# VH-VL binders against Small ribosomal subunit protein uS7c (rps7), part 5

Target 1, 178 residues: Small ribosomal subunit protein uS7c (rps7), of Euglena longa (Euglenophycean alga) (Astasia longa) (p14760)
Amino acid sequence: MSTRKLQKRKILPNDSIYNSLLVSQTINKILSKGKKNIARYIFYKSMQNIEKIKNENPLDIFKKAVDNATPSIELRTQKRKKGQISKISIKTKLERRNKIALKFIINSAKKRSEKNIIQKLQGEILDAYNNTGAAVQKKEEIEKSKSPVNNNKKFISKNKKSKNKKQKKRLKRKKNIY

## First folded at step 14 (VH-VL)

Design e3 (from y6 with heavy chain S56R)
Fold by OpenDDE, look of step 15:
Structure e3 (fold): chain C 178 residues (1-178), chain A 120 residues (1-120), chain B 107 residues (1-107)
Amino acid sequence: as target 1 above (178 residues)
Amino acid sequence: QITLKESGPTLVKPTQTLTLTCTVSGFSLSSYYVHWIRQPPGKALEWLGVIYYSGRTDYNAAFMSRLTITKDNSKNQVVLTMNNMDPVDTATYYCARDYYDFRGYGMDVWGQGTLVTVSS
Amino acid sequence: DIQMTQSPSSLSASVGDRVTITCKASQDISNYVAWYQQKPGKAPKLLIYAASSLQSGVPDRFSGSGYGTDFTFTISSLQPEDIATYFCQQYDNFPYTFGQGTKLEIK
């Protein structure tokens, strides 16, 4: 039984320029085909442009943009026993919701009509900062789809049951080996 | 110097609304979350809510129906409003800043707190 | 909500002693734990963040450790000025929650 060494989740270090985890995560999200230097260039140039335009700290602008695009809930697909797929709204950790927001911003930026990726990213960030743009729209769509928050109580109970069943199966397998 | 200061009434009657203002200095509200925390006398700390960069808020569910947090970045003020006060709400109320960068770093600077007594 | 169970509730130690306080989370919260010192009549002061990072300006006799559910706060050599109540806090998820506190006294 290969004890899958719980791979210590490599803590992503803050970026060297802004000393920001958000920036590091954003660069990683921009990253395509392992070209990290290009991703850095894209992000930092976008930020420089934003700084020039707004005459404010670009990190604060970006943080606000991410905040504006952050949904209050996460929609998860739940497969019900009868093959029915239902979407459930779950209140997840802010960090998770921020990651979703970042995904919205980056994906929306890529779909913009500006000539280059720097301008696209810059545009989307500024729009999000102003509580506009496609990323914010996606957030709003998620929030509108609020199916009645079925009480999280039932979801926790099923995961406990599944863990207990797996533990019981593991214990039964150990008993049958002796 | 980085400071937060709570101000408002120290005495509130039952069923009345409490309004507290947190005035900040030495930093921008655009760069920090601001939390409201309270502590009943001799008891543990209780988190009430937070206001984000954008002005979005998250509340403790226990208070969500009667708690509102707003801010004015230009005035460097965060305002807490809590309706239908009860003697059980007697506590020292604190505002505190939190540097948030995809994760929190703890509440590094607190106001001195203001004791609010709810009594008839 | 995430519960933070702090122990002990009270502690008496001598100057120079090693003091240890523990906090247990009801679920895995990685390293999103802070420790605060609160002196009588004063606001809490942040001592440790990220479970083990010392806040700027805090003496190095204070330390924290832990990951996941079990966390430890340590004073390596207790000083008279360390008389206070200490609180752990999780900031992994809202609502933020605090331990019940540990009142530390000097013998």
Scores: ipSAE 0.874, ipTM 0.932, lowest interface PAE 0.5, mean pLDDT 91
Fold by ESMFold2, look of step 15:
Structure e3 (fold): chain C 178 residues (1-178), chain A 120 residues (1-120), chain B 107 residues (1-107)
Amino acid sequence: as target 1 above (178 residues)
Amino acid sequence: QITLKESGPTLVKPTQTLTLTCTVSGFSLSSYYVHWIRQPPGKALEWLGVIYYSGRTDYNAAFMSRLTITKDNSKNQVVLTMNNMDPVDTATYYCARDYYDFRGYGMDVWGQGTLVTVSS
Amino acid sequence: DIQMTQSPSSLSASVGDRVTITCKASQDISNYVAWYQQKPGKAPKLLIYAASSLQSGVPDRFSGSGYGTDFTFTISSLQPEDIATYFCQQYDNFPYTFGQGTKLEIK
């Protein structure tokens, strides 16, 4: 028979440069196991470059970038009773939503066109700080998908101005149901 | 010296809008979240909401229809606006800072509080 | 909303006594618990965060423990200046919520 699971706390130590748990979490998400020295170099160099560009504390810049990319809800996939798949919006805790923001920033940075990963990451962080860029766009897409009644990809992408107006009115009324 | 100070009216009539200003000193609003909390006389504390580094917010759903929190980092001010006040909203209102860095560290410094009385 | 059920609601103890109060959360909140001291007419003072971490400047006689749903706050040797109301707060998810408090008196 299986034994009871041991309760463990998996809180990363703060990073050594900024003394920040957020930074430690970010470094862990940049690269896979065995590459932490490379991930640290990438992140710290991006932050140093940001500091040279801005007359502001780069940790404060990064924290604002993460806030701008943090959605107010999470969409989770669930199956309906008949095996159909739908998405529902869930108000999860802030730490969970911050993890989503880190994923958006890192994945969006990787898709950028700059010369190297350091420039890609600094560019995405600066864009998110200014409330723009692909990570913030992904957050805004989740924000538009708040209603359990609405499939925004299908409805918003297909319809013209008048149909979008009708959809917005339906969303307003259906929010009172949920 | 690190301080937060709530200021605004101490007496409000029912249905009026309350505006409270939290003025901070000794720290940057770019480095801390700020929460608003109230305590009705003789009762437990009630969390109202928080404003983040970016100026985005989360509110207690019980108050969100009439509650707005804004800030101006350059003025060191966080402003709470609460519409349609009712005598049950009589409470001491506090602002408090939270060093949030992927997790909170508790609200480590609070303002002295301001008692707001809502009387008909 | 996460309910924080605090026990006892009041207690009296002598100087030097070990004092224990508890909070139970209505759902798993990991270690996202803070404990505050509040004296009459004053703002709350943070004593403990992350269930067991002592805030800077707080005497060692204060401690906390727990994980998940059950949390304990302890004063190892009660002092006269510890007369106050003590309460727990969860900060795992919004809205943040507080226990109803434990009024501590010396006698």
Scores: ipSAE 0.734, ipTM 0.872, lowest interface PAE 0.9, mean pLDDT 85

## First folded at step 16 (VH-VL; from e3 with heavy chain G55D)

Design g3
Fold by OpenDDE, look of step 17:
Structure g3 (fold): chain C 178 residues (1-178), chain A 120 residues (1-120), chain B 107 residues (1-107)
Amino acid sequence: as target 1 above (178 residues)
Amino acid sequence: QITLKESGPTLVKPTQTLTLTCTVSGFSLSSYYVHWIRQPPGKALEWLGVIYYSDRTDYNAAFMSRLTITKDNSKNQVVLTMNNMDPVDTATYYCARDYYDFRGYGMDVWGQGTLVTVSS
Amino acid sequence: DIQMTQSPSSLSASVGDRVTITCKASQDISNYVAWYQQKPGKAPKLLIYAASSLQSGVPDRFSGSGYGTDFTFTISSLQPEDIATYFCQQYDNFPYTFGQGTKLEIK
C-alpha cells in the first residue's frame, strides 16, 4: 500500500514588490507555459498603469476589484443518476471564492479587445473596481443561479409519490384479479 | 497612531434600533476589513459581521436579519445597525480591523469597545 | 459553523510557570487560528496569528502551535502582567468563531 507522502502543500510566498499573497496568486493565474517572469511583468506593469491612472494605491484598487468579482457562492456540478447534471450552490471559503474571482478577472481580461495583455488586464481590473466588466457579470450570473436548488427537492418527492401511486395501483389491480 | 473608536448610544430600549459608528484613524478603510464583535458581560466573544474593501458584507447568520454594516471610506467610518434590540443583546460592542490578503491575519487592532445596555 | 472548543476554562499558575491552553476545531481549519489576550475592562489584543506567528510587539514567551484541528497556546514563563482571559479564534471561514476563553490567574 503506497503511503502517498502527504505532499506538504507548498505555501506560496508573498510577492516581493507588494508583499502580497493575492499578487502572487494572481501572477500564478496569469502564468502561461511556465513563463513566470512574463507573468510578473504583465501584472506589475498593469498595476503601474493603474496607479498612474487612479493616483491611488494600485493594490487597494486591485483588492477592491477582486472583492467585486468574488461570488458569494460556488456552483458545483453534480452528476445525478441517469446522466443528469445538476448544479448545486455551495457556500465556500472566502479564499476559494477569491480564487474564482481571480479566474474571472484573468479570463475576462484575455477576452478583451485591447491590443496587448497589459492593457487588457488593466482594463478588466479597473472595470471590476468600478463594479463593471465581464468578470463582475460572471459573478452576478452565478449568484442569480441560486434559485433552482430548492425546487429539486420538490421534484424528487413528486417522483417518489408517483412511483408509490403506481405501485399502489398495481397492487390494487392484482387484488382485484383474485 | 492606528485607532478604532466605537461611538453611539450606551442605552437602548427593547425593540429599538442600535446604531454604532466605528471611526478609524491611522489607516485607510480601503486597505482593511472591519469586523464587528460583541461580548456580553462575562461571556465569550461573538462575531457579528464584516465589511470588505468594497461595500460587500458578510454577517453571522444569527443576526443577518437584524444587522447591517456600512462604511464611508472618505469619513473613515463604519456603521453598524442592529434592529429589534433585546436585553439579551446587552454587550460590549467592538470594531476591529483585519488585514486580509487572500488570507486572514487576525484582528490586529481593536477599538476600546462600547457597552450597550438594552433595558426598558 | 466551525466550533472552537477551548480548554481549560480557568487556570491558576505561579509566576514563572509554563501555561498551556488548547483549542480544538470542529473541522480542519489548517492554520487559520488566532489567539487573543483580554485584560479586564479592555479590548482583546492579538498575540498569535496563523496558529504560530507572533504578532509584532508581543513578547516571545507567548507561542502557538497546531495545524488542522488541534491548537495550542503557550506561555513559557508566566508573568504577573499576563493575568487575563485568553481566546482562540478561527478565521478559516465566516462566521468567525471564538473559543469560550480561558481565565488565567496567578497563585
Scores: ipSAE 0.886, ipTM 0.939, lowest interface PAE 0.5, mean pLDDT 91
Fold by ESMFold2, look of step 16:
Structure g3 (fold): chain C 178 residues (1-178), chain A 120 residues (1-120), chain B 107 residues (1-107)
Amino acid sequence: as target 1 above (178 residues)
Amino acid sequence: QITLKESGPTLVKPTQTLTLTCTVSGFSLSSYYVHWIRQPPGKALEWLGVIYYSDRTDYNAAFMSRLTITKDNSKNQVVLTMNNMDPVDTATYYCARDYYDFRGYGMDVWGQGTLVTVSS
Amino acid sequence: DIQMTQSPSSLSASVGDRVTITCKASQDISNYVAWYQQKPGKAPKLLIYAASSLQSGVPDRFSGSGYGTDFTFTISSLQPEDIATYFCQQYDNFPYTFGQGTKLEIK
């Protein structure tokens, strides 16, 4: 007889404004130095701005944005033959598909050029809602990929160095605030 | 009152295309996924597919080559099209809604279902 | 695909009895299980979601428990109107899949 027990995961409560698990999961994934109140403010303000722009229920807009950024379940095949490198096959459960989509949206928003993180997040959500933007592009790259994911290295050029310096400066400021 | 109702032909011939319309009332297709499920007489339920908020779909691989699900939010309609019908496809066909919010929450409201018979 | 194996396939019990039905999933599905009641000639009705959460408007004599692969559904005191077939269903991944059902009769 086995003594191993399946671990029950802690249930993340729905958020207090939209009563939505998706919103709670999104707030939990927004980068913060343990300051969840700041992450909540960023997300709720972005949603309020989206509502003003679209004059529609912002939760419906966000759900459609997440759908567009969610990759399908992929089957990648790894083959070993005489040192050849082949694709790795993975399966993604529904919950993890949504987690990947949230990561794409949040990380893509951070790279945007708008004035502040609130405007960056609202812009990325609206782009994904329209089935465009960097998060959706990342989803499309995953669905079309035939090669294993390698460690990404940034292009180093005069223009690229300038962008990386500005981006690194922004990220340092956000980390220090959180 | 929240309702879903399946409508379409109840008798089709083998090789014909089945088209069923799910008409919803009392809720918005912007707030719920809609699934199609069938039940052959005396047998277990079989999930056919789902349509997302964003017109994207997922299909059961067993039926994927001959299924299409579409919707029109303004008409409150979700349409199932199933090509090349065979007598084995005789079943009661249901549409059902799912409050999908990071995950599903069970299919809380189902249509009454429509029996589709496939025979020569 | 995730298989849901339901037991027993049929059950006969008296009014007032405690009834227990089980489902086993072929892989870990955490708590993504729903239970449905289906009366003859009618659509399924959702009773339980998330393994143990009671759907609104469902009498509290119905309950569920379990996590991972093993799930139970219980009617604490069987009533005459509970004559039906009961199904478990997983919603951890597509395709959604159902148990084969348990036909409950009152003797």
Scores: ipSAE 0.766, ipTM 0.882, lowest interface PAE 0.7, mean pLDDT 84
Fold by OpenDDE, fold request of step 19:
Structure g3 (fold): chain C 178 residues (1-178), chain A 120 residues (1-120), chain B 107 residues (1-107)
Amino acid sequence: as target 1 above (178 residues)
Amino acid sequence: QITLKESGPTLVKPTQTLTLTCTVSGFSLSSYYVHWIRQPPGKALEWLGVIYYSDRTDYNAAFMSRLTITKDNSKNQVVLTMNNMDPVDTATYYCARDYYDFRGYGMDVWGQGTLVTVSS
Amino acid sequence: DIQMTQSPSSLSASVGDRVTITCKASQDISNYVAWYQQKPGKAPKLLIYAASSLQSGVPDRFSGSGYGTDFTFTISSLQPEDIATYFCQQYDNFPYTFGQGTKLEIK
């Protein structure tokens, strides 16, 4: 029985520049393939640019952006009996909701059309600060789904149709090989 | 000096709306959450709601239907509005700041509070 | 909602005594606990945050401990100026909730 040593959740320290846990969390979210220095560079340069543009404390700008992108609820997928998937709205801790917001901001930034990742991140943060952009839209989508239990029927039907189409295409391909 | 100060009517009639203003000094509302807390005489503290760095808010569900919190960063003011006041709502009302950075650090500075009495 | 059960409701001790107050949360709230001191007619004052971190400017005779559901606030050597009501608070989840308070008097 492998006594999985409860890995002491390493308490993430505050970042050294802004002394912010939020910043540290964000940098970790930006982190790809273990290149922490690059992630830091991207974030800090983005913040510097924001500071120049707004002539305000970039951390305050960022915090507001995160707030604007933070959903009020979390959608969790529940597997019901007979393979039915339902989404339930759960009120979660603000910390958890902030994590979701960071995910929205970072993922949305990556999808932007600006030339480099710094500009993309900068752009998304500024948009979020202004309560616009893809991250905020994602938040709004989640919050709109708070509609009563009855609307969950429509989302289940689209996923069943796609699986049936893929199975039918696989069966047709097997028939043509004989 | 960092200060918060509650202001507004100290006497409210039943069914009327309470409006309190928290005026802050020495810090920016863009950098702190502001909470509203009340304390009935001789009783425990009760959390009412919070306004974030943005204009977003969260409320105690017990008051959600009656409570609105807004702010004006340019005026350094946070406003609490509570509808349909009842004698049971008689309490000292406080605003307090909270430095939130992915986690809370407690409410480190409070206003002096304002006693609001609801009576006919 | 998370309930914070504070004990005792009242306490009388002598100057120099060690005073201990406990707070129990209805669920695991990690270390998201604050302790406040409230003197009569005054606003609460933050003493401890994150269950065990001393707020700036607060005397070191005040301390806190605990993680999860059980939390303890301690005054190592009670001083006359410590006469107050003390409150625990959780800030793990909204709504924030407070303990019932402990009224501390000096014998």
Scores: ipSAE 0.904, ipTM 0.955, lowest interface PAE 0.5, mean pLDDT 91
Fold by OpenDDE, fold request of step 19:
Structure g3 (fold): chain C 178 residues (1-178), chain A 120 residues (1-120), chain B 107 residues (1-107)
Amino acid sequence: as target 1 above (178 residues)
Amino acid sequence: QITLKESGPTLVKPTQTLTLTCTVSGFSLSSYYVHWIRQPPGKALEWLGVIYYSDRTDYNAAFMSRLTITKDNSKNQVVLTMNNMDPVDTATYYCARDYYDFRGYGMDVWGQGTLVTVSS
Amino acid sequence: DIQMTQSPSSLSASVGDRVTITCKASQDISNYVAWYQQKPGKAPKLLIYAASSLQSGVPDRFSGSGYGTDFTFTISSLQPEDIATYFCQQYDNFPYTFGQGTKLEIK
């Protein structure tokens, strides 16, 4: 029985430019295929552009953007007896909720129509700062799904087992080689 | 110099609404969370709520129905509003800043506090 | 809500003594613990954050330790100016919660 050494979760150091853990976490979230320098470049250039546009501290802008995209709850999938899947609302730590916000911001940025990833990220951050954009919308969707604590009404989402459709979506993700 | 200062009425009648203002100096509300904490005389500290970088807030569930926290960054002010005050709400009320960067670091600067007495 | 059980409620010690206060969390809160000093008629002052990090400007006679559920605050050599009530706080999750406090007096 391999005693899986509880890998001490390495505390991520603050970034070197803004001295921010948030920034470090964001860069790691941007990270693709192990290219950390590219991720840094993307983030810092986006921040520089934001600074020029707003003439304010870009870190404060980013913090507010993350805050606006941070859901108040987390939706977790719970497997019920008999194979039924239900979503439950859980109040999670702010840190966890911030991670979710970063996911929303980064994923939404990637889906934007701007020419390059720097502009996309910049755009999404600014929209989030203004409490708009796809990241904020995702947050709002989660919060709307919050079943009033009082109503034990078991939303049994009968998600029918359509087995088949999951196979096709795996193939299309290969093509967008950034 | 970094300062927070609570201001407002020190006497409130039962069922009335308390409004306290926290005026900050030496730092930006865009960079810090601001918490409201109260302490009944001779008792422990009780966390009331927080306002984030944005206008978003979280409240202690015990007070959620009665408590509202707002801020005006341009005025460097955070406002606490608490409805339906009761003598049990008699306490020293504090605002405190919290530098939050993906994690908390404690509340490093507090206002001096203001004693609010609820009495008929 | 996370409960913070602080012990003892009161403590009397002599100048130069080592003082230890403990705080137990009702659940694992990692190192998201702060310790505050509150002198009579004053606001709390942050002494320790992240369970063991000394706040800037705080004397090194103050220290903290612990991880998970059990936390300890220590004054290595008690000074007359240390007369105060001390509080632990968790900031792992909202609502933030405090210990009941330890009133420290000098004999």
Scores: ipSAE 0.901, ipTM 0.955, lowest interface PAE 0.5, mean pLDDT 91

